# VHH binders against DNA repair protein RAD51 homolog 3 (RAD51C), part 2

Target 1, 363 residues: DNA repair protein RAD51 homolog 3 (RAD51C), of Arabidopsis thaliana (Mouse-ear cress) (q8gxf0)
Amino acid sequence: MISFGRRKSPAIEETSLATSVMEAWRLPLSPSIRGKLISAGYTCLSSIASVSSSDLARDANITEEEAFEILKLANQSCCNGSRSLINGAKNAWDMLHEEESLPRITTSCSDLDNILGGGISCRDVTEIGGVPGIGKTQIGIQLSVNVQIPRECGGLGGKAIYIDTEGSFMVERALQIAEACVEDMEEYTGYMHKHFQANQVQMKPEDILENIFYFRVCSYTEQIALVNHLEKFISENKDVKVVIVDSITFHFRQDYDDLAQRTRVLSEMALKFMKLAKKFSLAVVLLNQVTTKFSEGSFQLALALGDSWSHSCTNRVILYWNGDERYAYIDKSPSLPSASASYTVTSRGLRNSSSSSKRVKMM

## First folded at step 13 (VHH)

Design n3 (from m1 with T109K M110W)
Fold by ESMFold2, fold request of step 24:
Structure n3 (fold): chain B 363 residues (1-363), chain A 123 residues (1-123)
Amino acid sequence: as target 1 above (363 residues)
Amino acid sequence: EVQLLESGGGEVQPGGSLRLSCAASGFTVSSNYMSWYRQAPGKQREWVSTIYSGGDTYYAESVKGRFTISRDNAKNTLYLQMSSLRAEDTAVYYCARTIVTAYELMKGKWEVWGQGTLVTVKP
């Protein structure tokens, strides 16, 4: 099955979906109030919890006091904890829980998602560095597909921007990954239909490709111009939830005599990406080539831009070979502990490595 | 059917002016991000200028202040007004959509139509 978002409970996700969809009719409400909510289109807890008490009161033709009590009941049912959420008012604890619940984009590799706290985080700039052939572009394409997984399947239902600096984007590969994603979603929604009589979600690979905005940039000046315009583009396309830059440094490797100028320009870009990520609650993923340096009698992995760049991004993930297996390592993050996970690149996209160590068996 | 037809190239004296046109069919220029590129003999194709759907314009450093990108929405046509031309501006000029969807890329809608239009600035 496809991993949809982070796991929050020991219960399976299909059980959580069924509970969310059906609980609106189970709230302890009078028949007249229930009828008014249904007539106004409020048939599930998520639809009720997503509006203010004033909006609910107007839409359902009920008093604001009634709307407030309905929201209180709906929020208690939606949240497994005992925390209260008042419309338009929040305390510091509620603000912490909102940040813990920020959307994430699955990588299709559950082991990698686990070390990422559930996937690539919205509102963050994540640098993914690696040697050629390690799968940087594959991860970028995977995220451009996975961001589109519908909310009903645990995804974000967003669109993607893919900025390609060296021509690495392979549309035939994006189609393969989109086809595999659709197959996995059909399997998931077929299960939900069979066991919970939920509507099946239908999405075609062509629709996925239509929702990837592709920019081919051929110079560092064109790249700078595009980055300066991205805020306006995204404000006109607010359903964009991921921006992939592949590769952020390609056009800067030999274009500047002054290394300080190169660092300043790239740091200014990172700041602009951070502002975009925060303003629009989207994920930014900057792909970067690393170099192998020989020192102290061994090869050492270093980024082509050096370590000063790592301070300009929220998270840094390093992809590397461990024998014949691909690994990802969380090198820097304010919220994620250092950890490693293996992954593989298959015809269907990224997946868990089949070579994971087996648990010692018991009989 | 998507088509881009460049025209307006020719021979010009140094310091002269020339206006390139790109007539578009099968899509609306004003709803797209449109660019001019050029390719001099023996060199890689390089970006010249972009006009975004909202009307914002951007230029390569080598042409800033001398070239102006514009469009006429009624004629569905992109323009490049070139002035103060230099020998280094000699190239074949192409127009293209700057951004496509991956679906459009799969269908081959990224390609610059035709042979471009040649601009030669005499020594």
Scores: ipSAE 0.509, ipTM 0.724, lowest interface PAE 1.7, mean pLDDT 76
Fold by ESMFold2, fold request of step 24:
Structure n3 (fold): chain B 363 residues (1-363), chain A 123 residues (1-123)
Amino acid sequence: as target 1 above (363 residues)
Amino acid sequence: EVQLLESGGGEVQPGGSLRLSCAASGFTVSSNYMSWYRQAPGKQREWVSTIYSGGDTYYAESVKGRFTISRDNAKNTLYLQMSSLRAEDTAVYYCARTIVTAYELMKGKWEVWGQGTLVTVKP
């Protein structure tokens, strides 16, 4: 019933056509896909980047997986300009506000923060993949605590949502990390009070725990229902600044049996998280289990996900063992260069590796 | 502390109906997200339904259109109205809280599971 002939056909002048086609042809696409995009009226990066993968797939008569790949490439091309903002006419106030640095959440590991450009970024969806025991849950808990650091201490003063799919969240550990965070803030503000008469921090570990909304989900259908409800929950709790999902694929590994539908449902869920991150200016962190196998220059996820998943997230961080040390690698990001940093998991939470303190720093 | 008492199970013929109840003590049902779960013999526990803040309800696909979750805030009680019952609905049914703060989790056992209530759908 939907006719591609109802869309505006390319009947524009040669100069306008050449400009539009040149932008589309910069994408590394097959001739078949390029032809379908052009025939559907998608001849420039902004027209491609501005639609959903479902709409693009329908309009261009391609699979949703193909459409998602195209959107990733188009978004990557748009971001390759120096912090490009493709917007209509805006007043100067709007432009100044958008040129402010993005809010970030410290990991408590300065070496990791450095490769992340200062920490986990708001308005982004960051996937953190790793093998069991590498510290994924530790990072999730650390971020749930650190998002609450007051603005006067350089934090966001926000709250956290923690979605626990496999029962990995241990409240005793969250308390330990919260206690260490309070001690660190008291040390910093104690120095500032002593020398500059700044106010002391009055945050207690129990207050930090009160500001973590914990969801235990026990099936993939429950997970889908929760994700569909999150917009309303966050609208009622607007000081939420991080959503942690630990882990995004667990129930789809064990409880879900239709492989093709599994990939589609996960991709749709990731798009909902991207919309949440942008709408509420918050960080989304999706924890994912990966295999111990390294193939074709990449770590493999714990289950076979289609190529569309790799394009659902703004940033991808891979956690891995290098000998007896834990490392994080920036695998994909539109704004961050590929880099590695070591980290350690201590009784106080995430910290720099002692091996890092004995090395000549590269960056 | 926190206690949950499921009731209303029993044997029923295929196509029959039952209403399950979950009486709560130690917390207020109206202030919490509440869920029903079920566990068939030899299977893992599976989610059935949740009622969220503002009264929004969600259901597993296998029970949608047949089961209805509700609550009575005056009685501090959660309900599951089940109709058009099938053999695959045979299980022990449990109620639980869906969301707490991490502080509430630290203060007490929010993951209290009662004995459950057995629903058996005859062959």
Scores: ipSAE 0.472, ipTM 0.711, lowest interface PAE 2.0, mean pLDDT 76
Fold by OpenDDE, fold request of step 24:
Structure n3 (fold): chain B 363 residues (1-363), chain A 123 residues (1-123)
Amino acid sequence: as target 1 above (363 residues)
Amino acid sequence: EVQLLESGGGEVQPGGSLRLSCAASGFTVSSNYMSWYRQAPGKQREWVSTIYSGGDTYYAESVKGRFTISRDNAKNTLYLQMSSLRAEDTAVYYCARTIVTAYELMKGKWEVWGQGTLVTVKP
């Protein structure tokens, strides 16, 4: 009677692999970068932390800077398992780590995300200024879509408020971007399903459009009223993770005669947005127009209505043309260095410029 | 189909009162953010008042204390009670939904500006 010893099936190892794959997903990375990492076989924080930035960049087909940031994030996440925050005191390093761990909204342009520290940061007010046609509205729409990317895809799974002051919101464009986003998610989740048996995310472009709250504002007084109501609205809609104002100054340029009062009101409004961003851990994006100012013998781009009110903004990005190419420049940030990145507006939304892809081949 | 029908306009003397109505169809007024706008001759359309789904009300400074926005849920109707009317209040008044989803926008459920209702304040 040969006692066939029932070999206990290794059920334990499958749970550990699933948990380890989940760790890499906790990194505040754009879906694109995350997908590249996973495709390159970097599914665990430990695997990421053990590789050089150059190798990671090569393997994942990302920039060395991106790779460095990813490694930094991975190393930070590995170390935080053991330090019990004694008595609510945070050291500067922990604070930095927390700041780095803040959820960010990808622009779908990795080059732009890179200079933004991974994307548009929650809890901050980001002013984005640019000339007409430079793609401000496109960025706003893109962010309204991208904020909705599910957490399993590396996004926030949030909703968007879009405040349109100029009538510039194009729903057809939003649909196009949503469609592209869904395709990207399907590609990503399909890959994950194939390799990791992950669940596929089923989102429709229409669902994405349902998650964009659209406000048309026709006057500065209405804008003020709306901004005052946003706290209540957001409290009732807790899934909102981005507020976009397109554009913040439009009605104040046309309808406001008292310049001093205008500046005060705008400053107060900016402060309200700061409070909202912090209170609800959401991103606020203020689109603004730029004017040309003659200074020091040259024409320079200046934000509409000057800098007097915009000092309350955490980050300032200036969009500009360099020939036929679009660029973003970090003009002001407490945490980000000044840098420029190119971006392209495509039928699928914001993407890296083709020229940036050529530069990587020459190194 | 989303429809808004403004009514109640007319001629009134300064200091007089009018009550405007906005009958809505295709959506529920009580569940929506609703606003009144007005457009005076030769001027741009201006915001007058908004009632939010929670019942909070906001007013332009020019009408604050004189106008009251309200709604009747049973009638699916938005109202604007106007008192202490002034010559400057002369305008065509419109009602509109203030907040929609991008999806609703795509489906054409956006700003159905009715024909408006004319309010004329004259001695």
Scores: ipSAE 0.719, ipTM 0.867, lowest interface PAE 0.4, mean pLDDT 85

Design n3 (from m1 with T109K M110W)
Fold by OpenDDE, fold request of step 24:
Structure n3 (fold): chain B 363 residues (1-363), chain A 123 residues (1-123)
Amino acid sequence: as target 1 above (363 residues)
Amino acid sequence: EVQLLESGGGEVQPGGSLRLSCAASGFTVSSNYMSWYRQAPGKQREWVSTIYSGGDTYYAESVKGRFTISRDNAKNTLYLQMSSLRAEDTAVYYCARTIVTAYELMKGKWEVWGQGTLVTVKP
């Protein structure tokens, strides 16, 4: 009675294929381009990097220029694994590539993301200034939601801190944006499941709201105290990937009589945020009000409380009206050129303006 | 339901001491960031002190060295020991949760302010 030992067929390590598909999502690409790449079967960085720009362009139905940029991004992302940085000295090229490879938070407005280099960058402090009603708080809430987008969907899978100094945070609005975000993810993951048998991401709007730490600050002294505590808080909550301050200067406008002291405190605060951003690899977004100053015969937008403290910020974005349309302008950045993009505030959050979508179809 | 009940206010002479209490229900004080605020007549509400879940404490400069924030975990109560009271300390004092999730906000669990307790410092 020869006991036929059933050779256990080796469990094919299905785990490796799922990890490779996630790499293409790390590229700072528009959702459209990303979708095209995925549809074309380019799901890993290695697969992208191994293809010619011409082939990639053909396969993904994108321009050769776009394909070239994608390849460039893919190659940059592949090379970062192995070079042992000798003694902390990075060359300028390596620094540039490192900066380009930084995780970014999408605004859900591709036009805005484009001028931001793919979205709000981690490890940086980004000041966003604008007039009342321009949508600063909306952007803050949007980022608080979007930072939570899972990595499988091309996000960071992080949590958010929202520091509210003015009482401007609307939880109902956050819920609306969260709902829209979930719908978008479901649509994406549904598509991926249908075509690629990918797992569906199950996230609820309530889960998104649970991952937004809300701080109400009622005075400048409280704000200072909180900022001093943030390092400890973030160390205990390592999943935090964005800190939003809405707004950074509100309490300093009312409570400070000494301008020099005010500037000093704000500068120190900005420096602390910079340190936090770098230490924890998170994005810091400082919302600020903009005032109009008359200069050189014209009204110009100026940041509230001057720009002296804001020198500590890495990026500066100015939100402004052009007629009835909202625009963002890159005012200052070490890495981004000055550019403008339109955006809309919808019931689903930030989106591209309708006018921009028509222009892309005509080109 | 989240509830905060402030007590311990009253009239006191300058230089006197008073201990305020904030009894919490619906959440655990020891697991939360808790703050005291005060609002003087005709003035804006101002931050007084915060105790963080880890036990760290912060104070407004105006009360530093005079006030002590603490908590009793067994009683689920926040305290503010006030000493060397001054006329400028006259206010309605409120306790609040300092940090909540947006979800908790949505559920109305951010009871920002109880009824408060009045502290009057007068000769």
Scores: ipSAE 0.711, ipTM 0.864, lowest interface PAE 0.4, mean pLDDT 85
Fold by ESMFold2, fold request of step 24:
Structure n3 (fold): chain B 363 residues (1-363), chain A 123 residues (1-123)
Amino acid sequence: as target 1 above (363 residues)
Amino acid sequence: EVQLLESGGGEVQPGGSLRLSCAASGFTVSSNYMSWYRQAPGKQREWVSTIYSGGDTYYAESVKGRFTISRDNAKNTLYLQMSSLRAEDTAVYYCARTIVTAYELMKGKWEVWGQGTLVTVKP
């Protein structure tokens, strides 16, 4: 895709550009092929669908066989990922255009956004699992800030709900991340105003904090009741575009007496979140702790509720340590291939690793 | 300064009634989600009822039809009218704000849990 030039703040340009190009790129492609396509100007699904396989191969410097498979994947992605939840009959073209309209929320880490197909997807329920200290709450806070990036800067212009079960939300950290986001937007829009006569952003960090609705939940019964009432709250605050639950299982591990019903209650809750995500076209992010489990003669890493509950979420992302580096792995998704990306947690929020490989890998 | 002062607890026979009060200062009850919570011995704190700023009310299934949440805007006071009390309603009852913005949290407007008011329903 066409570059607008260079700046000393490559993170703001990379984040904004990555968000823009990745909305059209929900296809499960290798990073090499993805890079070739965007370099040749194929940044949205409609531009891919408008050419023959021979034209695509020539323009992107790929084989005709690769181009043919890309066109097949574009059509399959429109049908497979949305088919189970869509009402009414549609042709492949209408489904392709609907996929292009699905918004995503940047993580501020372009490598992570890339394996997520451009960021955390609206209309989906995404589970993010990890051990303490790996950055689950940091990602939740980052998304609560980033959802508010105005549409003119490539964002959603939405608001956030943050449901805090453990007391992990640190408002001073949210302020730091909001300050960094405003600085990044000011640098981007200052560049755009100076070179392209675009409007400057007027948001302040305090405005970002005012648009995060914070719920502190102290028991599983309160958690159930809150989830049952979220539809009414969101109906009165329709600009909410992300709901973060940090963490979804905390009150169900220690103080829940009927273990036989625990998974059913949480699965029903996840279904309610799925309905909210679809009804209001918003993203739901469920943070969960990873536990070590002894099974089959060895210790295994597992989410707290195992596979039965995990089938109630659209996407599953596992955060883990690889040496001294933090990695995210796409463990399950109907539309994204398994892949890994590194990230760092900085004073300004989530960012690319300074030593990261740009290679996407499966763990 | 934000304060919440619970009162009205006591001992009652099964099937009896009590009215709990929560006097608020430092914010306006009518502009907020206000909730009652309770904690029985050996159980975690649980949600009982919420009144929304527009006047809509919500109840936990275990108390629905027996408890009524309300407010008196002139006194800036939240109430919980409890009727048809059962032994399982024995608990310490607390009031609180249910929702704030992160900006309000930054400014220190998050409400402190008080000592609560004890309700004991005799066997």
Scores: ipSAE 0.506, ipTM 0.654, lowest interface PAE 1.4, mean pLDDT 75
Fold by OpenDDE, fold request of step 24:
Structure n3 (fold): chain B 363 residues (1-363), chain A 123 residues (1-123)
Amino acid sequence: as target 1 above (363 residues)
Amino acid sequence: EVQLLESGGGEVQPGGSLRLSCAASGFTVSSNYMSWYRQAPGKQREWVSTIYSGGDTYYAESVKGRFTISRDNAKNTLYLQMSSLRAEDTAVYYCARTIVTAYELMKGKWEVWGQGTLVTVKP
């Protein structure tokens, strides 16, 4: 009676693969670049850091410049383990690496994500200004959807607060963008399932809409009250990872007789948003209108109600028309260089402009 | 179907008091953020007060110390107790849900404005 000893199959190996895929997702990369890396088998930071820029470029079908940047990011993420010298003091290099490692929300436009350093950063206040019709609200809605992308798909798996001051939020548009997002996730997860036996993420567009908290604000006093309440709200809803204000200055344009007081109140409000962003590690997006200002002998785009309050924002993006094309410009950032990218507003949400897609195919 | 019905408005002398009611159906008042708004003739609609689901209350500066927002959970009704009324308080008063999900918006569960109730403060 030969007792065939049931060899316990080592359950240990499956947990290690899931953790390794998670590291590459922490890099502030565009979804397209991230997808290429994963497809090429680069799922761990260690695997990325050990390869040459030329080999990475070849394997992932990216440019050598892109590969170099990825290696730089990977090496920066690996070095953060060792030298806490002084209790509580971070050196500037460590701070830079921490900032680069911050979770980001994709815009679904890779060109825009690239100039944003991978997307909208958490722990920061990003002001997005533009003329009417340029697509500010569209960007806000897109971000409210994209923040919900599961971590398995390279997102944050968060919820959104949308503060509507103008009545511009279109639920039908949010649904369209949510549907497109679900389709994109299904395509991605379907690919991952076929190649890596990954679980398919089942998310419905309705689920995405349930995770957008909508606040209608009808006055500047109500706006102030709401901003003061947000800390409590977010503390009770810890899954919130983005706050969108559309728009921050709308109620302050007509209702204030004292310009100095207006500026002070807006500055204080901006500081409150900065505190919230840092405390809860979430992104704050402040949509704003722009006006034309005459400066240095030319008409320039300026933020509504002046620049004085906007100094409290970490990043500033200006949206503008170049002919019939939409562009975003990084106007101010402590960490991002000034750059421009084109974007399109489609039935599926924000996307790359068709002209940019042709350039990538020719390189 | 979400419905809001405002009542309790009327004519009152300066310094007088009124209590407004907002009867809600289709949702629970105690589980929602509820607000009072008012619109004076020829003016824009303005925020008056909000009560949060946790019971915290906020007021516009113009009504602070004079108005009290409250709710009766058993009656599913929102209230606004108004005291020391002034001529400037003359307006149509509206109640509304302040916070909803985008899903609730899609399902038509957000009625932005009822018919309102008129408050007239006259000597």
Scores: ipSAE 0.685, ipTM 0.850, lowest interface PAE 0.4, mean pLDDT 85

## First folded at step 14 (VHH; from n2 with Y33W V100I)

Design s3
Fold by OpenDDE, look of step 15:
Structure s3 (fold): chain B 363 residues (1-363), chain A 123 residues (1-123)
Amino acid sequence: as target 1 above (363 residues)
Amino acid sequence: EVQLLESGGGEVQPGGSLRLSCAASGFTVSSNWMSWYRQAPGKQREWVSTIYSGGDTYYAESVKGRFTISRDNAKNTLYLQMSSLRAEDTAVYYCARTIITAYELMKGKFDYWGQGTLVTVKP
């Protein structure tokens, strides 16, 4: 009994042709004229708008007057859809959607990510200020690792530049965080493999460390020179998705006697970072120290070396102690509301504070 | 194994010239950003000059116009031509890779610093 195997008929990929035909249907044309246009191959508004009235009339077998009206309608519809805003201008709505769609680097602290709008945003300069020991360097190292998380795991799959001005970069710490990150990815991919037959990500902690370009900067002049050359370096290393400067003002505190000149140079540097962020769609993270300033009768945390250049930063985050707990505060952002989140520095890197996990179980 | 060996240091009079060499092994000088640093007695290490992989050069203001960083690709050697030397140029000079990976940092010392070469500018 020869079981005749039913040849499954190839499902015709019909889906892609339907979307392009839809634009010509939006024109307020008679069914007859619409049919003629479609029959002539004019299914897209752009294709109609690019043809002369005489050619359209000929091709669609319509009068030149009708063709002219169609072109007018198509151009109006194209102009209403493609208001070619001046080459480079975006409307606010498009900008909003673009901003929402920007890739972000997780901090591995969901509470912190939440107040950051999902994480550190690409194309932006984020200043992170805090007192010594608050964990600025830890955040920098964490981001250098996390930017490398593959896209399959919800990351960027990028590389990192770490500019160390203070000698604070701890490679052993980077390794610890990398190990933890690999474990997390293995757990995630293991789950996905089990349930969805997804491929397992094979990343080693050493691979993560190889993808962190490390620069030690020993003077403000060297820092300036490096920053001026970063564009070329990044152009040659297109996988770079984050630049971390730890810290941006360190050499400018010690080596500059002229405050005005210092401010100018830092402002120029900030602008260069902004340009880099936008040009290469990467995140720039500027770590900075904070000092206490007396203002309005009280001592307030302020960024070291003044606020004159800080306006060039897209986002400003202040790290502070509340008792024995670490907090981050969104001090300034064009898109993020002011908010605070707790974070903890663990042997595995940044994580949520334990107190926040208890609150979610009671709801 | 990555190695850097500085040479060419010595005593020179003010206004004199000296050429330092840095022989590299284990990597290609022309493919790396290379820098010269110096450390005067009792002072912190100071950046002197950098040559980038593309050949662009940068100098500290204190040495600009007097020092020239260069490389010989065939010899895999970095150079620092020093002219119009001053007393304040007295230091141990070090060559280093400007860019390393965190992995390389883990495996070795930062920039794989050589032993340095002493330059003494004395009347």
Scores: ipSAE 0.709, ipTM 0.866, lowest interface PAE 0.5, mean pLDDT 85
Fold by ESMFold2, look of step 14:
Structure s3 (fold): chain B 363 residues (1-363), chain A 123 residues (1-123)
Amino acid sequence: as target 1 above (363 residues)
Amino acid sequence: EVQLLESGGGEVQPGGSLRLSCAASGFTVSSNWMSWYRQAPGKQREWVSTIYSGGDTYYAESVKGRFTISRDNAKNTLYLQMSSLRAEDTAVYYCARTIITAYELMKGKFDYWGQGTLVTVKP
């Protein structure tokens, strides 16, 4: 069967090519999808927006879901200066876009981002449970850096709150991750500036560290007080887009002695975080410990909190070892299907596992 | 450069009162969340009280109703008014900023607790 093809524009070849490459690079798409679009002849945002999702999927060898996402992004980019008339789907389209395109924070591991629907979701409380050494604090630090990626580079341009209950935050590690992030942004924006006169992002690792608000919490009473009053702090610092709690239960299992009231207090705290996430459109990430045993068909929390706690968090992700590889599993979510992904912890932060990269083969 | 200087400690009889002061430099007390902590001999450090941006105050249960945290913006000074003192209140008292940035942590500003001021409630 004969499929679509597109040639270069004959009208303004030199200028059109430079502009088209720049426009495609600005969309927050994976490099694989960008390459497929450009190879199929979709080099301008308007050419992408001019076809149906079915045609785009067929031409570029991508799924219809991917094509739908691309059309959504392309129309937003093309129309940000003015509004176009459509058949009355504007309000419904806006509502659908807001529900489907909740802002997300990349983990720097694309396989993990994929099972998370693009990353850690704003407006949600995500519990990340894991055994010691699996990378819970590493993920927390990574998100504290990545939330700061400017919107021009596909990020949120936000700031972070890091609540450290057991002293696990290692600032030298945060600096390493910030340095890697800056290097990636400088490489990308340097290319865009050199070839297309786009703005360069001018951030130093120290600026990233200055935008992480650090709270060292030494008791459960201080933790309760802090959580009750985070709203006032965030109201004064409205660009906060992530709150990391590392670890949510530490002072309640080490220092707290009334088991029945402990569960009630922790569940109330989770509800307060849910309200903060919704009110300020930010992500809350609660790090927690699980047992080293796989029991009763799943990994168990080190502090058993029952069904009330389980329903107080929007999503639960379990980190575990499979042999010598690290894996993440979506244990509970109202919007994310159960799935697993591998990841590695490197000197530059979280990344895809080389094993998982070699295992993906399409024939 | 951030500095915190506690003063006002001393010996007092049970039921007595003391006022601790914490003179701050390198930052503005009223723009920060400020806390008092204490450490009794042989025990872990304990949170005592916090005054937040906007002036709200909060207390550990063990001191609620007896201690009052406050600040004087003109003098850039934090205070802890202690009343109805008990033997259990014997400790070295420290002031600190409650919230710092990771940059300040990297530069060692998180370790800039004051020297502390000793409060001894005689049995």
Scores: ipSAE 0.626, ipTM 0.787, lowest interface PAE 1.0, mean pLDDT 77

